VHH binders against Putative pumilio homolog 16 (APUM16). Designs and how they scored, part 17

Target 1, 332 residues: Putative pumilio homolog 16 (APUM16), of Arabidopsis thaliana (Mouse-ear cress) (q9fie9)
Amino acid sequence: MANNNSFSMSTMFNTIQEILNEEPLTVPSPPSRGGYSLFHIRKAEMDIQRIFNFMTGSEDLKDDISVLDTGTLMWMASLMTSDCDYFMVITTNKNGSKTLQKLMGMSDDMDVFFFEAIMRLFIHVMTDKYASYVTIQGMRVFQQDKRELMYDQILRYACFLAGDQYGCIALNEIITDLDDPYYRDQLLDIVANNALLLSNDAYGNFVVQHVLKLRDSRCTRNIADKLCGYCVELSFKKYGSYIVERLLEAGDVPMATVVLDLLACKTEMLIRLARSEYGNFVVCKALELTNEILTADLFYGLVNRLMPYRHLLHRSPRSKIATILDSMSVPN
Key: E = the ipSAE of ESMFold2; O = the ipSAE of OpenDDE; V2 = 0.75 times the mean of E and O plus 0.25 times the DockQ between their complexes.

## First folded at step 4 (VHH)

Design s05 (from b03 with L106F; framework vhh_6fv0_2)
Fold by ESMFold2-Fast, scan of step 4:
Structure s05 (fold): chain B 332 residues (1-332), chain A 126 residues (1-126)
Amino acid sequence: as target 1 above (332 residues)
Amino acid sequence: QVQLQESGGGLVQPGGSLRLSCAASGFTFSSYWMYWVRQAPEKGLEWVSTISGSGGSTYYKDSVKGRFTVSRDNAKNTLYLQMNSLKPEDAAQYYCATSEEWLAYFYGDTSAFDYRGQGTQVTVSS
């Protein structure tokens, strides 16, 4: 039968039923307020600990919670959100986060407690690996008014979140999910307006990369405009080069912006870029795409500047550039 | 710095209508929830209406529901309050307000609003 009772339906129901069957008014010792208060404090601490154990003990709780009545669920929601520390300990726990996500959306009245707790702790929740998914779930299942307030907080803190190890991941998921044109366009505009700063950030570069994957033409052009003049510098860097490669792939106008930056730099810098660990992929892609779409002036502009140095480019083991240049030279 | 300037108040007879405006500057207007609050001469501030940054969500004090309509024009940085079927109880100084905190929306604590204009007077009399 029951091998472990620490987290089972039986333990959960016994805890909840015991709390519900508590007499609110028993026969107290009226002269002594201290004894009565201590009893109630200790009982509340025990109740929150049992709820904590329930919330964090299992990943698959859908069947368990579906049998609880509305009053029990409301009481649980109220208690676990009564203190910021209790809420954070639950939400930052992998199982606690998952259990909270399953409780969200079940009742509008219950969602008020979760919404208020998330909003009070917004930055702390959004920068935690597990707690951030509670906020994402709220944006999916809460009523429109709560979702709009959460979107407003995302807009307010977008750049801060983009610079955070976990915040950037959560922000990217929100960007993918966000279908409200008003909030989506504002969020994309914030990313584009800060594209140079973010592209050079340890985590923000992932947000720029993610936004470029969406293939939103307006946002992509705005990012290209903000990165104009910086494409060569970015192309020497691992993640910066990925961003520049995505701009090359994003259509004729962003591609031209990148290639014009390559053509504007000094020849020595262009050759150094073509031979660099990451920049060689950018130069190669620029050649391939300008040749493929028959943008002859841009293609031959690059070829003409690289050709005198083709022997140096042959010394780069992973460079396809030398092969492209050789196809343009007269064979012997 | 945040600046809010109300206009459109005046004297109307019971059952009349007025449209209040609030011109906002010094902040990204479209990103802020906006509030209308009022104060009768010898009474405290009371919340009247709320509108989200997008304009998608609107809320009203029970006594004004169906009579007042809040709206905004984010391109003009302007907030509006259309007041219909005005009653003597609606006579007050009307202020537009905003807050850095989402709690102002949920708790309706008018004393907690960070920013408020000088107000526009609404008088309901014959």
Scores: ipSAE 0.013, ipTM 0.492, lowest interface PAE 8.0, mean pLDDT 81

Design s07 (from b03 with E100P E101S; framework vhh_6fv0_2)
Fold by ESMFold2-Fast, scan of step 4:
Structure s07 (fold): chain B 332 residues (1-332), chain A 126 residues (1-126)
Amino acid sequence: as target 1 above (332 residues)
Amino acid sequence: QVQLQESGGGLVQPGGSLRLSCAASGFTFSSYWMYWVRQAPEKGLEWVSTISGSGGSTYYKDSVKGRFTVSRDNAKNTLYLQMNSLKPEDAAQYYCATSPSWLAYLYGDTSAFDYRGQGTQVTVSS
């Protein structure tokens, strides 16, 4: 298959050679070299409208894709991808996205058109609710050279995508799907290196939470290391508290990192945290988990710090911590 | 700031070997396709080899196939070109290069931003 992969790469190499020589890229001569009649223009407009109607039509109509010949499919792919705005209108439509996903992977020749359009419009496609699934599908069905270029773009834009309402969803899907350890580990490293920023972000926090649920030991450890010293501050915040709770659940090492931050803060801060809207869930979970997994030194460390102020905890609506303290048996 | 620094060039006899290195900094090296290009005196730049970010895909100019091998060490942010069976026609200044947006350039809809190093000289003669 080297022959099929080499065509797009050869075009790319020629383009790169022109860039390196600092020569202006040649603009393709427009069809006006020969002159177009109004008839030809209207025919193209009618064809574009027909493709749009087919792509965005009902699910029943799309079962007929399998009966289309290769020439018709190539013609459709070419027209759909010839204009950036037109491609975006199709891919951002729910039915258009689904239909395009069905066309992908049918032939490498056709996939070249879809791949090039996706890469040209990468950020716009990846930050749209429906169009992002077209990119995800390409990463599943395209040949290795195209998939690697798409992975490279994901790595370049990972932090931006993590902060976007739809980009974060697509990024999480890609993280789950990636079975190539080279690209997966790099993506996980980017998330871990930016864990503090992402944990405070409206959308990025979902990426950190998702990554912690994967139970990747290296990445979880890196996230814990990056958040060390900040767990108390994060626990007062809505999104930060969610991350700290996930970190407590992620294993013995990240749990210990959180608990040690709690034990290192001054007593006034710890009691304020235990009585706060979000922090009370963190303190409660820390007590529950340290008790369950037999980390007695960490459990009693927390208990000894909280017990003198039990009466304040009972007076707050967040009395679950007080209930845990009250349930303790007398040590022998 | 993207910075590329080549090394490993020198004088060799025809049929000899050299290993070029390119130290990269200022960008996420592993996320970028890397290129070796060369320029003989008073001639334009000539593409020699390409390697993907993972190293899984490699491509070569026809005249160097079977003689040159491109590789990378992403942990060290270093690109390599192993050159065997060197010919007088291979004598040139060798540069490593990269670009932040490859596929968009195929369409002519983005400004080219060319990053290349200072180069390393390869001379093939007695």
Scores: ipSAE 0.011, ipTM 0.387, lowest interface PAE 9.2, mean pLDDT 79

Design s09 (from b03 with S31N; framework vhh_6fv0_2)
Fold by ESMFold2-Fast, scan of step 4:
Structure s09 (fold): chain B 332 residues (1-332), chain A 126 residues (1-126)
Amino acid sequence: as target 1 above (332 residues)
Amino acid sequence: QVQLQESGGGLVQPGGSLRLSCAASGFTFSNYWMYWVRQAPEKGLEWVSTISGSGGSTYYKDSVKGRFTVSRDNAKNTLYLQMNSLKPEDAAQYYCATSEEWLAYLYGDTSAFDYRGQGTQVTVSS
């Protein structure tokens, strides 16, 4: 008993040591499709509360992880992963997630416990704000074979994750971090093949936007192909208009796909789009880019359809379209 | 509908070689881990080998390590098993299999295999 500073900080560490002194000397064999006996589970349930308090406590308490011996770390890992509910309570806690991320990568034997728990709870972990970073950390620090299994799960659930509030954020981070060309290309292909569905989804549109920001020519052309015939409909929507603008900025085939959709729609719909809250930016960008890149047929195709309605477009609030038309020949 | 069709089995003498093939259809083949399992007469199903979707990770039953090689061609939706130095105990009906359960390969648990083909017979005799 030396001082007041060590009293409260030592309490959690001493509690963990007390748990270890009472626990059996055996650790579950990972990988294992089994748990402890009922008597051992009940004892673990009593002890998990102490580990939970340590894992979810202040950052200062977790800086002491480096002084824990291998036996202590292995026992903590096995106990935390013995029950799905306990693991989820720890991983969905902001501090618990951070602490678990620090433990991951310290030992291959310990990582087996965390890997198995993440895989059993994959969807629940990936759709939580804090727990999703545990999976992302695993993809950075686990051995190659485990990372490939996690990538396979991402491929299986990509569209579901894209449609989730937190899953779409985690998926975008994985897309950015994924260095393996095989898994990266397959993931980009899944997004492109589902581009129409995702572009119309409350969260999936963020995944399509993110992928377009990567400026992958093959993927961008595939997205344009899947959105062909729907560019006008998307341009009336806030996030759909952002996607269409990125296709225009990509140039070549993606730009041509958007402009051809504009030229193929009925005149009434084109004018309504040009005067709409979000569509006016799409029509303006189509005019600017086709003029700049010297795609004369596409530029004059748009001008010829818009010019008869120039005065109506001029009355639209803050529309740059009328200004562009005014720079061309005006009928007296 | 998931379909798996094995071929390449036959009669071979001890020490001989065979190459098994499995044609897959009805699912996105490249996204699935694939498995080779076998069943000897009047015995249960036994896991032999596993390959990841990319082909980057392979696993083998201890008794076939160094003799069998699993591979895949994702462009052709085809799984392969190259069997060298065949022994009498390798004689069995060989099936390709797949599972939605990611743990199937880690434990060799044949109860975890959701889909299996009709198999191809391998006979090893002197």
Scores: ipSAE 0.000, ipTM 0.371, lowest interface PAE 11.6, mean pLDDT 80

Design s10 (from b03 with S31Y; framework vhh_6fv0_2; at its last look DockQ between E and O 0.01; V2 from the best seeds 0.00; counts 0 for: pae E 18.3 > 2, placed apart)
Fold by ESMFold2-Fast, scan of step 4:
Structure s10 (fold): chain B 332 residues (1-332), chain A 126 residues (1-126)
Amino acid sequence: as target 1 above (332 residues)
Amino acid sequence: QVQLQESGGGLVQPGGSLRLSCAASGFTFSYYWMYWVRQAPEKGLEWVSTISGSGGSTYYKDSVKGRFTVSRDNAKNTLYLQMNSLKPEDAAQYYCATSEEWLAYLYGDTSAFDYRGQGTQVTVSS
């Protein structure tokens, strides 16, 4: 569920204004604090506004953190995670995200607060440019049980995250860093099983492209299988053509899948593709790669279908297809 | 439609062994943490064991540690509980369960288990 609450935005705006207008804390003059320890007095002087200033400030924060006692750090962790808005103000701030990442992994007791907050706000954290790195850090430094719960959430929301502007970036980072073969293979299977949908998406295509760059043979073949029959349709589209070009580069079997789709389409559609803004790069690459196999029927299949229309291909700016066809040795 | 079906219960003597199975369907089994919970007659639900989606992390109630082993076969959508050195106190209806609440096992809150099967009866008596 999207927790886009206008009340939350108003609270964030008011908190930011308070931070900008904060005066140095004045030690209360009358000591009416009979029975308080020095620790309780320090905690009473710290409020959420001071924690925001500390967390979102830059430069010397490493030294400041090192001088704080464990009880103060635990209290800060508890307070900053006590409210979803507090946590989101900190994690969506560039400096706040970086500072929180430094606190994570220092103490398992503190990590419980951060883990619980991340899990409650998982989608909101994962779809923010700075907050998503807090989740990635947790996957690196938290204990195994917490990391597995986070991985299970990634599997559950993988397709949603792939379709999000920042979620796709975070998902690709997680795919790259994920050392656990079980979760890595499950995540790759989800991408492959949804390859057609993702290849047609403005952000999901980056996930498919990223996975193809990993050169996982099983996953690449599964993607090729799911895109079989759709390679021509995809090649007319900007993002789809990038995916098809990656499949052509991914080895003999994925290359053959693409080329067979080209050969199976009607001649009119093949020529239209070869002359199109994005599809001409696909056809050109198919010719270049199949020509490397000296006796390949796939190369000659493409050449024989394109050659009668060579004059139309010469009229298409930026196309190398006509040049490739013209370079073929013919008796003069 | 989430469905969970337990089997493998029965009558066993103290010190005996039983292997419980839970067949799961209607959801992506490998993404979900799975739980074994039990209920003795006239008593509330009691958490027994937890296993992560991958099977890499397992947790047990203190009284069953070293005697019970939870495992899963994600290819078969099946959860298992191997019960050794059974005691009279282990006699109960055993349920497999799952939850959308990721912290169900940490809080021990059996009311957080959104889905459970019909259960399989374990009786321990001489």
Scores: ipSAE 0.047, ipTM 0.561, lowest interface PAE 7.3, mean pLDDT 80
Fold by ESMFold2, look of step 5:
Structure s10 (fold): chain B 332 residues (1-332), chain A 126 residues (1-126)
Amino acid sequence: as target 1 above (332 residues)
Amino acid sequence: QVQLQESGGGLVQPGGSLRLSCAASGFTFSYYWMYWVRQAPEKGLEWVSTISGSGGSTYYKDSVKGRFTVSRDNAKNTLYLQMNSLKPEDAAQYYCATSEEWLAYLYGDTSAFDYRGQGTQVTVSS
């Protein structure tokens, strides 16, 4: 496959095919937000609209949820999760998401309703600004058997979520919070194995950057291995250059991987990179980090390729590469 | 009963601009990834642009990148394509589409677009 976004989206499209095969969701009109209280509502007269009003009402105007009896809360949980549209209207609302998170973990029996609704609507929930935090809360408070099933779904859809504006944020929070090494290592491996595709994505690059910041040696090595041969291409791009700079800083082996990629390209391409908007910072960092006795072969490899073009590098207003070269004596 | 209706095509001079619209109905618009495709005279159907359901991710054919902008208004169930710096090679019938098998666009097979409108014509001439 080519490195074009249109060609690299195959995993995302397979995930989208599964979503599009589900029955369409309908979104009811939002409830009114004028002082919602269940104390003034008889149970026999309660309906889904009143539950909407209660769940989505302002935090400062809503009655304390802790004063409701367990039977009322159980009835509410069953009704608001009984229909996909009911659940989505509540969870995609800012206050609805917060209120639902407070209900989660209060009762294992109530949690069954929330878990089943989340799993049925997993992709829709995980790609929403507010609803994704409902899933994150479930992974904090649900029983272990439910949490394991949720992690299986996260592993299944990880690349799709990483490519979404809100999914990438939720995925990064899950990666940070996940303590179970069995699921954590699998998730890190999926990110690393897809590092090239994700590094070229508008949102996936933030997931790659996040996992590099974790300082997990195995994940960092795996990312470096998967990006080997692509570091020059990535360094021309704003977010790709950040990822390459993080690799340069991540340790001697990832740094050597990047520098060997730079040395493997044609001199003309290396000079283009050194003069480019983002790549000049990568080349400069590579020179700075290799300018030590143990990496002298890498350092002088770069210097020998750049020195004949020193005058072209002086004409770049952003670059300090020429300054580094000026401070050198380079044997022929 | 998915319906897609394109509009906003017309005749423009080279370097001109057009904004295409696609009105959608019969499905939950915000949950579907949407596509712009085009067909030039005597050529097959060609992918132009893709936008995610939320509108947060956009993708473009290389020849239009930087000149075309795809967007959507999920409150109005409307997809847009802003086309700037138009060239004669952009002249085509433009369609909005959605599909359950978008992978097929990589092989030029338009049967994977289960929902496609009638199209709107874009012509670029002096």
Scores: ipSAE 0.000, ipTM 0.136, lowest interface PAE 18.3, mean pLDDT 78
Fold by OpenDDE, look of step 5:
Structure s10 (fold): chain B 332 residues (1-332), chain A 126 residues (1-126)
Amino acid sequence: as target 1 above (332 residues)
Amino acid sequence: QVQLQESGGGLVQPGGSLRLSCAASGFTFSYYWMYWVRQAPEKGLEWVSTISGSGGSTYYKDSVKGRFTVSRDNAKNTLYLQMNSLKPEDAAQYYCATSEEWLAYLYGDTSAFDYRGQGTQVTVSS
């Protein structure tokens, strides 16, 4: 009973979640600040440590945040953001990140400190497992002017972020949460324009897959255009094949683009693809989705190219392609 | 019964052109790779060209590459070989062939052809 572990998109999301749940082991020690009087240093050190403990402590302690007066919170915010290293230590901590997210949006005055810190450390924050959520929260709760500035940074570094292990996740979340059509479209355009690069990237492919799932017709079409001529090559790859399958599922122009690539390639390549570990699913899906009246020409094109080699396709125990072809060879 | 019938051979001068045809019957023509092979006097059977069932893939012997073009019309069950810039070395009996083994051309084993026509004679003489 060969467990057909159909690598469903759900498994990919689960894997990403599992990766996200792995706790980084080593908390870096705060950098020694030179020049403060010993007393000021001690008090400041004590305060810094207290704030750190508070921010990174267990959720049970955080119920006390509501008890803190505005002045104290402002002071804390100021102190946490006064040093980039200190801010990073807090934000890269799982609990610290969560606590910061709670503090964000409580006061516009406080948000200025957080905003400035995020902007100064934008790439570092966005490419961190936990710190990236602080930015995401900022995009949700900050005033419009701050959010716009953050969007500009996201746009500027979109491709870079897409290629990063944690940045790609953050980027996908931001894309999902975007309610501004201007910025959303800009991001989608960046992804689409760089679809070939991103599709071949270890992390960028997840961004491409994500935007395809949004079923934006314009974006999907643009992606298809950029991947035109490369669908066969992509289909040999695990994540590439998923992208190509999504294009097929989109129907119309994207589907046609994929099928035309399949029809345009050398017969040997097509057969190789049909027998490959991941490509067989693409070819199968192409056959299944084109087996309609309006796309009959595409369907029969594929069938005609594959039919002479049906015997090779039968040797693959899991080949649904062979079954489809056999159904066509029965003379009515 | 599988039948292959070649035609179009003849006498040509060096540098001349010929177009060979092969009429196929008795099988689903479009499902099979087709081959042109030739045999010169006192020489063995040699592979010349191959075309896939759909016509999407074509292969040539190095010595004929750029001069010969294989094509097929599946609606007419006909295989073609356009031969340009003919050389004396091209003189041979040309055969249309097919095999149940579609990769037969890769092995250069002309004995692997299950079906072959009677051939058509190509003579190149000044």
Scores: ipSAE 0.000, ipTM 0.209, lowest interface PAE 18.0, mean pLDDT 82
ESMFold2 (binder alone), look of step 5: mean pLDDT 80; pTM 0.820

Design s12 (from b03 with Y107R; framework vhh_6fv0_2)
Fold by ESMFold2-Fast, scan of step 4:
Structure s12 (fold): chain B 332 residues (1-332), chain A 126 residues (1-126)
Amino acid sequence: as target 1 above (332 residues)
Amino acid sequence: QVQLQESGGGLVQPGGSLRLSCAASGFTFSSYWMYWVRQAPEKGLEWVSTISGSGGSTYYKDSVKGRFTVSRDNAKNTLYLQMNSLKPEDAAQYYCATSEEWLAYLRGDTSAFDYRGQGTQVTVSS
């Protein structure tokens, strides 16, 4: 949709025309023996400011970009990627990120500049709210060789990214977008192999939860295997309890892994869990699902351990556990 | 620790063939682009071939294109270089290499190869 603000349109058009009317559209060489002349430094600074204003001042002017010739676009791409700090200022700006995404995929020659800048600053770009979408766009529109190099960087830094506030969001977007089985399966294997670390992390838990929502049987079983022995400890924690609940919902084998952990712990610990802020939801869900699926040995194993303490469980706020147990009690 | 171990070198007549292997350990092999680099006597290191982590993208030095084929077996953590129609100019110590720098592939910059094996010698003589 066209932007109807005639002032913004006029300003953008004038900026584009100024760029188009400059002498000559060439990338400045790095200073050698003798360095840059003052003229070249001043011109570069002025051009950098114009490009910055263009990149960050608009979100809806893609049609204006399409009128730029290849030489002008190449010059702009080269100049805005010539300095790592300058590139980061553009990519971490909401409008700059959006405008850059529109420039990507237009030509292979121009994409080389963006690809090189993204790769040099990969961790910095991937851990920023707006800049991370520039990398995601590159994975969608760049040529196969560049995309594979970017996928390799994701695999290399997957655990670090999962632990970051914005990196975890970007990683989840990439997991959703990846249709290449080779890279997708390896990324899922990295998440599963690190499931215990990630489940205990403030941000990594969102990656584990996202992967479990995909309902990939192999990956889910691998996650369950890695969390086996830790389900009780996780269930006392806010984020860990969410993951354990998802494992209970993920099929018979993951459910059995969780329930067997509950049955393996001491009765005192199980009662503490059933009465805890987060663990009560886990124990309740375990009872409901084992009863529903008719896994009688697991269901009655839990009932027999909890039943002597039903009066104590009735005193626990919002717990459905006592209600389930009452339906199984005999007159005494 | 990253370890790379090359094998398969030897003496061959001009026009002959050799298959080089590189056994990799100490890193997630499938996540790394791999390189073949060679050094002829009294010459610098030169890049020969590149293969992506998946094996989907392969690149070659112009002088070896059509004669050499790079491949990998990620299940065995092994990199291969099939060399056909060998010339005297191909005689060199061949190294398996990898890099933390993605730029090694794009620029052919041998100084960016962080990790190399001990190499395997290829001799071409009549």
Scores: ipSAE 0.012, ipTM 0.489, lowest interface PAE 7.6, mean pLDDT 81

